# VH-VL binders against Probable septum site-determining protein MinC (minC): the designs that were tried, part 6

Target 1, 220 residues: Probable septum site-determining protein MinC (minC), of Prochlorococcus marinus subsp. pastoris (q7v2x8)
Amino acid sequence: MKLILRGIANEFIKSFSFKNFEIDQNFFDKLITKEAPAAANLITENEKINSYELAKLKLILEKHFIKLSNIYSNNRETVLSGKSLKINSTFLKIKDLENQLPLDPSYLKKDILHKGTVRSGDRISSNGDLFIIGDVNPGAIISANNNVYVWGKLFGIAFAGKNGNKNASVASLYLNPLQLRICEIVAIGPKEKPKGQHPEIAILEDNKIIIKPYFLNQNL

## First folded at step 20 (VH-VL; from v1 with heavy chain S103Q)

Design w1
Fold by OpenDDE, look of step 20:
Structure w1 (fold): chain C 220 residues (1-220), chain A 119 residues (1-119), chain B 112 residues (1-112)
Amino acid sequence: as target 1 above (220 residues)
Amino acid sequence: EVQLVQSGAEVKKPGSSVKVSCKASGYTFSKYIISWVRQAPGQGLEWMGEIIPYFDTAYYAQKFQGRVTITADESTSTAYMELSSLRSEDTAVYYCAREPYGQYYFDYWGQGTLVTVSS
Amino acid sequence: NFMLTQPHSVSESPGKTVTISCTRSSGSIARHYVQWYQQRPGSAPTTVIYRDNQRPSGVPDRFSGSIDSSSNSASLTISGLKTEDEADYYCQSYDTSNLDYVFGGGTKLTVL
């Protein structure tokens, strides 16, 4: 199950299961938006959610000033539950559910600053630059139309240059991603990474992703 | 200044209904949640339910399901709590309280409304 | 579902420090924030602590909140006790299982 939260400046995707739907305060804190109301879509795969459970989720979102706008599911009962709550609900095949994940470029703010750890199953996307103050754990996905900056350890997946910006880069204090993507070029991180920590930046050069030490501009 | 001003004390017969109002001021009504909490004489606080005015969504504690109705009028910035089938055990001071979105606590309280149920 | 348990009453002399405990019956106390409300006789409750240890504006720094995971409890500590602190204090949390606000039974603080 994925919850796609659309804010003014960013889109946040949270993966969770209703089987363990004990949402903790940390999750709640992530739902807090400065500019509200926000909208959310629910994508469920192989999960039956009854109307009562869905109503609870709806309430939780609304308690965070978030409207549950759409439900996409490959489970017909879940779709029916959504419809019973007057939520736009659509049945999709499994292969089509992932197509609902793309970001809406209509965000007002381009650049995003995220403070905190991006955990496994989480996804953050920016229509401009993405700044992360914290770690990006394995299983997390971060993306930006332009540059990605991780002021911490990057262990997850990072995607820069979503709109085809070949000058896009991924920089981190400790760059050890599972996967890097810049525009259409994909690179897999090395299996072994030194324990030493220094800032590195990944850029495109000759249609290849290269990683080098990150140095600040001398004119700064 | 944020204020929640509730309607006056009520005396009701068993089996009747009571509707208490809570007028909010000093803030944007639709940007907060209103909860209702009651307190029987000499007892503790008990949460009854809430209304999210912006979405017009109400949720109630299981204990009061089917007997309580919470509504909000954005035009007047007023929340209402109606309790039906009143019993002597419903004698209490009823409070409205403001709840910030995503915070799950009450930051401002009404002055309370005493509802007395007696034959 | 869980309950929050508080002592029925505590008492102390002015100038001293008192601690009121709030123990969660099930689930981790750290899972959701705990709040504390003060209710003076004949008055509505007021918030003195929110989100475990945050003080609203106007609440003196004599009031502090803490969480102890080992005992699965929250605590309200009032230092430099004043006569005006005499009140009932309630802890509160949120139960995501039934989407219910849970209050402790309240503690009557008497300033001797």
Scores: ipSAE 0.855, ipTM 0.959, lowest interface PAE 0.4, mean pLDDT 90
Fold by ESMFold2, look of step 22:
Structure w1 (fold): chain C 220 residues (1-220), chain A 119 residues (1-119), chain B 112 residues (1-112)
Amino acid sequence: as target 1 above (220 residues)
Amino acid sequence: EVQLVQSGAEVKKPGSSVKVSCKASGYTFSKYIISWVRQAPGQGLEWMGEIIPYFDTAYYAQKFQGRVTITADESTSTAYMELSSLRSEDTAVYYCAREPYGQYYFDYWGQGTLVTVSS
Amino acid sequence: NFMLTQPHSVSESPGKTVTISCTRSSGSIARHYVQWYQQRPGSAPTTVIYRDNQRPSGVPDRFSGSIDSSSNSASLTISGLKTEDEADYYCQSYDTSNLDYVFGGGTKLTVL
């Protein structure tokens, strides 16, 4: 399902799950307005959403000063659920739903280049690749739809391929994370520090996370 | 200066109800969320529910669903919490607390209202 | 749906450093911000840390917060202890499953 926020840079948000509404708490931070709430439209395709799930979404949006103004769906039960909450809800066929989506002319804020240390308590999420020039401290969480690259020491939690990209990787100059996640596969980092300081890359192979040297020490 | 001023202490009999007020000043009332939190004598903090005045949306902790009603009057910048079917276990200090949008924490607290439930 | 567990009490001498822990029973502590409140006897709570490690205006930098994902816990650290720091301290987080606020049981800090 897709949530479109109008009036705040036309943000396009996807990958919601009502079963586990566990998103980073800063997910909406840059969307807060001071004068009037941002308007949000929910666009869903082939998805049954009950009134409890919509009420939960409505409350969370309101806690971020966002009004859920419209629901567009090709699922009649979802439209009825929205109407039961007094939200303007419109049945649309799949073809007409596509007309409600904004064009994505480029990856707006897709790739992120972050210079500096990611400190304990910081969370950085990229809709593309994430490049860190610095260290990632043990209490930090970094994530990306695609690859995560740390030009420094990775001690915290890294999540690559968060949108289902199984070809995603996590690389760093010193790969000593507390936790690695690639797509749906989670691995706990080793308690003992890596020997030496050399680049490593974590990838998925055969449904498990493996770590390989990223730069070989040939002729050195 | 942000201030939350609550109504005075109350003594209630079991089975009755109590309505505590929370008068806000020093800020735009509709720009913040108001929660109610209670604390039994010698015990910790327990969240009861919230009101988002701008949207007129109230939401209650499951434990209090059916017994608590939280309302707001924007014209007087006042939030109210009413707890019904009182019992001795409801003896507590009741706080209102303000939450900035999107922050999930309480930046200002009222002085508290002691509600004593006794025979 | 989850619990936040704190030690019942901690004590330390003036000028020294104390750490108060806050352990989450299920789900990752690192995924959701943790707040810390100070409450002196007879007074309402006040915020000393929000969003894991941020200090509100007026809170001295000797108060700090941190997250330890390996133990699934948050910590409040108070350095250079002063007698005025003697209070109860509560951690708090938000439960997105139940849409409610969860407080730890509280820790009584005694400055001897």
Scores: ipSAE 0.744, ipTM 0.920, lowest interface PAE 0.6, mean pLDDT 85

## First folded at step 21 (VH-VL; from v1 with light chain Y33W)

Design x3
Fold by OpenDDE, fold request of step 25:
Structure x3 (fold): chain C 220 residues (1-220), chain A 119 residues (1-119), chain B 112 residues (1-112)
Amino acid sequence: as target 1 above (220 residues)
Amino acid sequence: EVQLVQSGAEVKKPGSSVKVSCKASGYTFSKYIISWVRQAPGQGLEWMGEIIPYFDTAYYAQKFQGRVTITADESTSTAYMELSSLRSEDTAVYYCAREPYGSYYFDYWGQGTLVTVSS
Amino acid sequence: NFMLTQPHSVSESPGKTVTISCTRSSGSIARHWVQWYQQRPGSAPTTVIYRDNQRPSGVPDRFSGSIDSSSNSASLTISGLKTEDEADYYCQSYDTSNLDYVFGGGTKLTVL
C-alpha cells in the first residue's frame, strides 16, 4: 500500500510504500517533511483492510497533523472499512489505481539512475535524464525533462521532454511501451511487437514520434 | 507562557461520574494534542487517553474504553476528561498534558486534580 | 505490547553520577523515542529528556539520555548530583500495537 502526502493546496509532497501497517519510528519519520503535509491519500492494491487498522492509521496521521483524506482500493472490504470511518473511499479497478499516484518529483538529483524493476503503480520522474537499469512494467510511469533510457524492457508509460525539449528521446533495449510521450506529442505502442529484441529509440521528427533502431553513439 | 490549569479536587461516591477540565493558555490550542494521565497514591503514571482538538478525535487506553470520555472545546481552549462508574481504585491525581504533534511525549503538564472516590 | 522496567530506587551522594535504566520487555527500545519525566513529591511531572537524548530548555546539562540497543534499554544519567535532583523519575515510550503510552514503574532517586 502507498501513502501519498499532500500539502494544504493539495500539492504533492511525497509518497512512500508500507506493508502490513507497520508503524514505527521509521514510519513516523516518513511523515515528517519540511513542507508540512496536511493531507494523505491511501492507495491499496489487493489488500483487505479492516476498520480497526484504518482507524489506527487515521489516528497516527492525525497525530502528525495529517488528515487521511481519501482511500483508493480495488478491495471492496477496504472501501467499506473506510466508509465506516467517514473517510472518502473509492473502489477502483487496478488499472485505475495508478491514476491516483502522482509523479514523484522529489528526487534530489537532476539526473536519476534507478536500478531495478519499475512495477505497476510506480512513478519515477527526473528533472534531467532518467536512466532505468531494469524493466518498466505495464502500469509504471516514468518521465524526464530530457531523455529516458531503459536498460531493459519498457512496457509502461514513458514521457520525455517534460519541459518542451523537442530533442528529448526515449530509448530502451526492448521498446514496447503502452504509451510514449515526447513533449506534447503522444503515441501508443502496438499491442504486439516482433519477438526480436533490439534497442530502439523514439524521437520527434516533424512533430511526430518515430521509432528506429538505436545504434548508440556512432562517433565512438 | 504555556499553562495548563485544571479544575479543583473532587470527592465522589462509587458509581458516580467525574468531569475534570484542563484550560490551556499561552499557545494555539488546536496545534497540540492533550492527553490525560493519572497517578494513584504511591503509584506510577498511567495513560488514559488523548484528544486531538483540531480533528476532534479521541482515543482511549483499552483499560478505560467505555468508561472514559475525552473532549475538547476550541472556543475556550479547554479539554475535558469524564470518568464514569467510579470505583475506589479510581482515586488518583489526574493530569492533563500537552503533546506536540509527531512527538509522542508530553512537554507541559497540568497541576493535577485529585479525585477521591469513597463511600 | 511491552512494558518498561525501572529499578525501584537508586541512591547516591551529592556530586556523584547516577544512572537510571529503563528496559523494554519486547521489541526494540530504538523503535520509538523514550522520554524521561521528573516528579518531585507533591508536584506534577516535568520533562527532563525527550526523544532519547534531547533536553528541554531550562533542564541543566547534567541530565542526559541514552539508548542501548544491546541491552534494549534507555538510560537517564545525572551527573554532579544535587539535592534538588531527589525525585521520582519515569521513562515513557509509545506502543504502536495498541497506540498506548507506556510508562515505566518509576525510580525513586535519593540523594544521600
Scores: ipSAE 0.878, ipTM 0.953, lowest interface PAE 0.5, mean pLDDT 92
Fold by ESMFold2, fold request of step 25:
Structure x3 (fold): chain C 220 residues (1-220), chain A 119 residues (1-119), chain B 112 residues (1-112)
Amino acid sequence: as target 1 above (220 residues)
Amino acid sequence: EVQLVQSGAEVKKPGSSVKVSCKASGYTFSKYIISWVRQAPGQGLEWMGEIIPYFDTAYYAQKFQGRVTITADESTSTAYMELSSLRSEDTAVYYCAREPYGSYYFDYWGQGTLVTVSS
Amino acid sequence: NFMLTQPHSVSESPGKTVTISCTRSSGSIARHWVQWYQQRPGSAPTTVIYRDNQRPSGVPDRFSGSIDSSSNSASLTISGLKTEDEADYYCQSYDTSNLDYVFGGGTKLTVL
């Protein structure tokens, strides 16, 4: 079966099976959510799924701030199971199930520009660089496969180089994060607060995260 | 500062019910999950159930199905746990605990509410 | 459904290292996050390790977590023991089959 996930800035397809369905540390990390949950559409073919299994999926999705919005299946029991959970559920033949798959997947878009404050409880994840025009509050988590740029104050958690890019960096006008991660290296936020007189950048050097001044001329 | 402030200790008779409140502050209430966990005297921690306020979805541990009701009032940022048909074995400290979405751990705990069930 | 088994108690001298184990009865511990909570007498639990080996802000780096797939167990290791570390410690994991949270029985750490 296929789960089509639609967030603010991305959409992607996850294939899975209930026989092996487990919580994955990064199963949903690619989603971008803000004030509203991401939407999920479940597309199944030739799969009998009972209401207990769907309720498990629904709860797990909600625990990740994802709403299971629609079920499309060519199995009538699966459709009945979805309806019993008050989920919009539609019987479709196999040909019509293929029409529900996205033709222009958003996963080809790499970079994300986010305008606004990333508030506690928000997560933003980019397939490329992540640019934030605003503040990142202590309960927020931002991540990118490449670089993270915060044109504002960074108080939350920032994760650059998520795909293993050890050349990735985290830059901010006021770099005071709870936690920094670059590739596989994790550091707690700096002991000393920034003086706020210039931007700073965190990079990996010799398997250590170091923080240095980041001059705006490097971005012009 | 994130805080979970629970209602005060209660003494109850067997067969009655108790409703414990958990008032959240310092964060957006609907952006987190609230669980209830209890601890009998000298014993370990036992999960009772959760509420996901944004979706108004509650789910209960099998042991407590039929006896526990967990609710949330977003307007007051308060979660509630009601346990009915109390028995002496329900004497415990009851905690509310906050869970970030997608995390499966509790990052903040209330101070606990002692519920004593005795004749 | 599974259980998490911890030793009832462990003890060690200040400055030394202690390891508290948490063994999962069924299913692979490597496929599920393990959390560790510290509880001092009369207080609510606090998180010392989440997601197997992550440390919340404010938790000293002498606390570490690890997973051993061969014994199907998680471990909390506390180095440089201090008397303030004397507490009960609980491991926790989520049960995706029953959709609930499972805690270990707890380990009383005594620092002599």
Scores: ipSAE 0.714, ipTM 0.907, lowest interface PAE 0.6, mean pLDDT 85
Fold by ESMFold2, look of step 23:
Structure x3 (fold): chain C 220 residues (1-220), chain A 119 residues (1-119), chain B 112 residues (1-112)
Amino acid sequence: as target 1 above (220 residues)
Amino acid sequence: EVQLVQSGAEVKKPGSSVKVSCKASGYTFSKYIISWVRQAPGQGLEWMGEIIPYFDTAYYAQKFQGRVTITADESTSTAYMELSSLRSEDTAVYYCAREPYGSYYFDYWGQGTLVTVSS
Amino acid sequence: NFMLTQPHSVSESPGKTVTISCTRSSGSIARHWVQWYQQRPGSAPTTVIYRDNQRPSGVPDRFSGSIDSSSNSASLTISGLKTEDEADYYCQSYDTSNLDYVFGGGTKLTVL
C-alpha cells in the first residue's frame, strides 16, 4: 500500500509505502514534513482491506491533521470499505493505479521548454509536457510523459503519454513525423506531406492514432 | 493564554449519567485535539477517549466503549464528555487535556471535575 | 498490550540529583515517544518532558529525559533538586496497536 501526501493547494509533498498496517513510530515520522501535509490518497494494488483497518488509518492521519481524501484500488471490497467510511473511493485497474502514483519528484523536472532545433541524433525526454520552439529533424527523438508541442516542423519521432496517459497528444505547426507514439500505440507517419497551413494534433481514439486540425482560439 | 475551564463537581447515583464540559479559550479550538483523562482517588491517570473537532471524529478507549460519548461544539469552543451507567468505581477527577496534532502528548490540562458516585 | 512500570516513591535532598525510571513491559521503549508529567497535590498535571527528551517552554533545564534500550526504560532526571519539585510524576506513551494512551503508575517524589 502507498500513501501520497498533498498540501492544502493539492501540491505533491511526499509518497511512501507501508504494509499490513504496521503503524509504528517510523510510520508517524514519515507523516512529518517541512511542507505541512493536508490530505492523503491511499493507493492499493491487489489488497483486500476491511473498514476497521481503514478506520484506523483514517484516525492516525487525522491526528496528524491530514484528511484521507481518496482511496484508489483494484479490489472492489477495499473500495466498498472506503465508501462505508464516507471516503471518496474509486475502483481502478492496475494500469490506471500506476497513473495515480507520482514518480519520485526529487529527480523530476515536470515540463521542459526547449528553444532551438532538435537535430538528428538528439534525444529529449520530459517527465511532464515537452514544448519545442523550433524544428525536430529526422533522426531526432522527443518524448514526454504527457503532451508534446512543437512550435515548428516535426519530422522526427515523437512519443507522448510515455507513462500511460492515453489522453496525451502530439501537436505541431507542421506535423510530418517519421513515427508517432501515444502510450502503447505506434503509428508510422503520414506518407503525404501536410497540405494546409494550419497546426495539426495527433490523439489516441479507439486505440488508434488520428490526426486532426488543431483549432486555435476555441474558447470564443 | 491557553485555558481549559471545566464544569463544577457533581454527586451522582449509581446507574445515572454525568456530562462534564470543558470550555477552551486562548487558541483556535479546531486546531487541537481534546482528550479526557480521569484519576480515581489515590490512583493514577487513565485515558478515556478523544475528539478531533476539525474532523468531527471521536475515539474511545476500549474500557469505555459503549458508556462514553465525547462531543465538541466549535461555535462555543467547548468539549463534552458523558459517562453513562455510573458505578462507584467511576468516582474520580475527570480532566480534559489538549493535544497538538502529531504530538501524542497533552500540553494543557483543565482544572479537573470531581464526580462522586455515592452508594 | 504493555504496561509502564515506575517506582512507587523516591526521595532525595535539595541540591542533589534524582532519577525516576519508567520500564516498558513489552515492545521496545525506543520505538515510541515517552512523555513525563508533573502533578502537585490538588492540581492538574503539567508536562515537563515530551518526545523522550524535549522540554516545553518554561520548564527548567534541570529537567531532562532519556531512553535506555538495554533496560527497556525511560528516565526522568531532575538535577539541582528543589523543594518545589516535590510532586507525583507520570510517564506516558502511545499504544499504536489500540490507538490509546498508556500512563505509568506514578512516582511520588519527596524532597527532604
Scores: ipSAE 0.679, ipTM 0.887, lowest interface PAE 1.0, mean pLDDT 87
Fold by OpenDDE, look of step 22:
Structure x3 (fold): chain C 220 residues (1-220), chain A 119 residues (1-119), chain B 112 residues (1-112)
Amino acid sequence: as target 1 above (220 residues)
Amino acid sequence: EVQLVQSGAEVKKPGSSVKVSCKASGYTFSKYIISWVRQAPGQGLEWMGEIIPYFDTAYYAQKFQGRVTITADESTSTAYMELSSLRSEDTAVYYCAREPYGSYYFDYWGQGTLVTVSS
Amino acid sequence: NFMLTQPHSVSESPGKTVTISCTRSSGSIARHWVQWYQQRPGSAPTTVIYRDNQRPSGVPDRFSGSIDSSSNSASLTISGLKTEDEADYYCQSYDTSNLDYVFGGGTKLTVL
C-alpha cells in the first residue's frame, strides 16, 4: 500500500509505502508534515482492505490533520470498503494504478508533463508550465506558476499564474472548468457549455478572465 | 489564553441521559481535537472518546460505544458529550481536553463537570 | 491492548528527588509516546510531560521524563521536591491496536 500526501496548495508533499496497516510511531512519523491540513490518496495493489481497517486508517490520518481523499485499488472489496465510508474510491487495473503514483522527481522541474486522466481529488501543481495529456475530471485541481495546458477536457479546477504572473493562461481542447483562476482573479464556469468542441484559452484582460477560441499559428 | 469551559454540575436519575458542553476559546477550534475523559470519585482517569471538529469525525472507546455521542459545533466552538442509559457507576467528573494534531496528548483541560447519578 | 501500571503512592521529603514509574504490560513502551499529568486535589489534570521527555512551557525543569525499554517503563522524576508538588500523577499512552487512550492508575505523591 502507498500513501501520497499533498498540501492545500496542491503541491506534492511526500509518499511512502506501508504494509498491513502497521500503525505505530514510525507510521506517525511518516505522516508528519508542515503542511496542514493535507490530503492523502491511498493506492493499493492486490490488497483486500475491509471497512474496519480502512476506518482506522482514515481516523489516524485525520488525527494528523490529513484527509483521506481518494482510494485507488485493483481490489473490488477495497473499493467497496472505501465507498461504504463515503471515501472517493476508484477501481483501477494494475496498469492504471501507476498513473496515480506520485509525480516523478520531475515535479521538482519547472515544467511538468502529466500523461493520463486527472481524477477527482487529484492535485497536480507545477512551478512552471503544466501540461496535461488527458482529461481533468470534476473535483480535480491543477495549478501552475505559469500556463496550464490540457490536451483533453478540463472539467476540474485550474489555477494559472500562482506566483502572480498575469500573463499566465489556461488552455484546453475543451474548456469547461468548474472554476478558473488566473492570479487573484476567479471565474466560475458556465452552467451550460455548448456541445461543440473546440480549443479555447483563458487569459487575463483588464483584470478579468476572458475566454476565447485558441487559433493555430497561421504561419505554420 | 486557551480555555476550555464546561457546563455546570448535573444530577440525573438512572436510565436518563446527560449532555455536557465544553466551550473552547483562545485558539482556532478546528485546528485541534477534543477528547472526553472521566474520573469516578477516588478513581483514575478514563478516556471516553474524541471528536475531530474539522472532519466532524468522532471515535469512542469500546466500553462506551453505543452509549456515548460526541459532537462539535464549530460556529460556537463548543464540543458536547452525551451519555445515555446512565447508571450509578457513571457518577464522575467529566473532563474535556484539547489534543494537538499528531500529538496524542492533552495539553489543556476543562475544569470538569460533576455528573451524579442517583435514584 | 495494554495496561499502564503505576505505584499507588510515593512519599518523599521536600528538597529530595522522587521517581514515579509507569510500566506497560504488553508491547514496547517505545511504540508510542508517554505523557504525564499532574492533578492536584480538587483540580483538573495538567500536563507536565509529553512525548516521553518534553516539558510544556511553565512546567519547572524539576520535572523530567524518561523511557526505559529494558524494563518497558516510563518514569517521571521530580527533583527538588516542593510541597506544591503533592498531587496525583497519571501516565498516559496510546494503543494503536484499538485506538484507545490508556491511562495509568495514578500515583499519589505525598510530600512529607
Scores: ipSAE 0.884, ipTM 0.959, lowest interface PAE 0.4, mean pLDDT 92

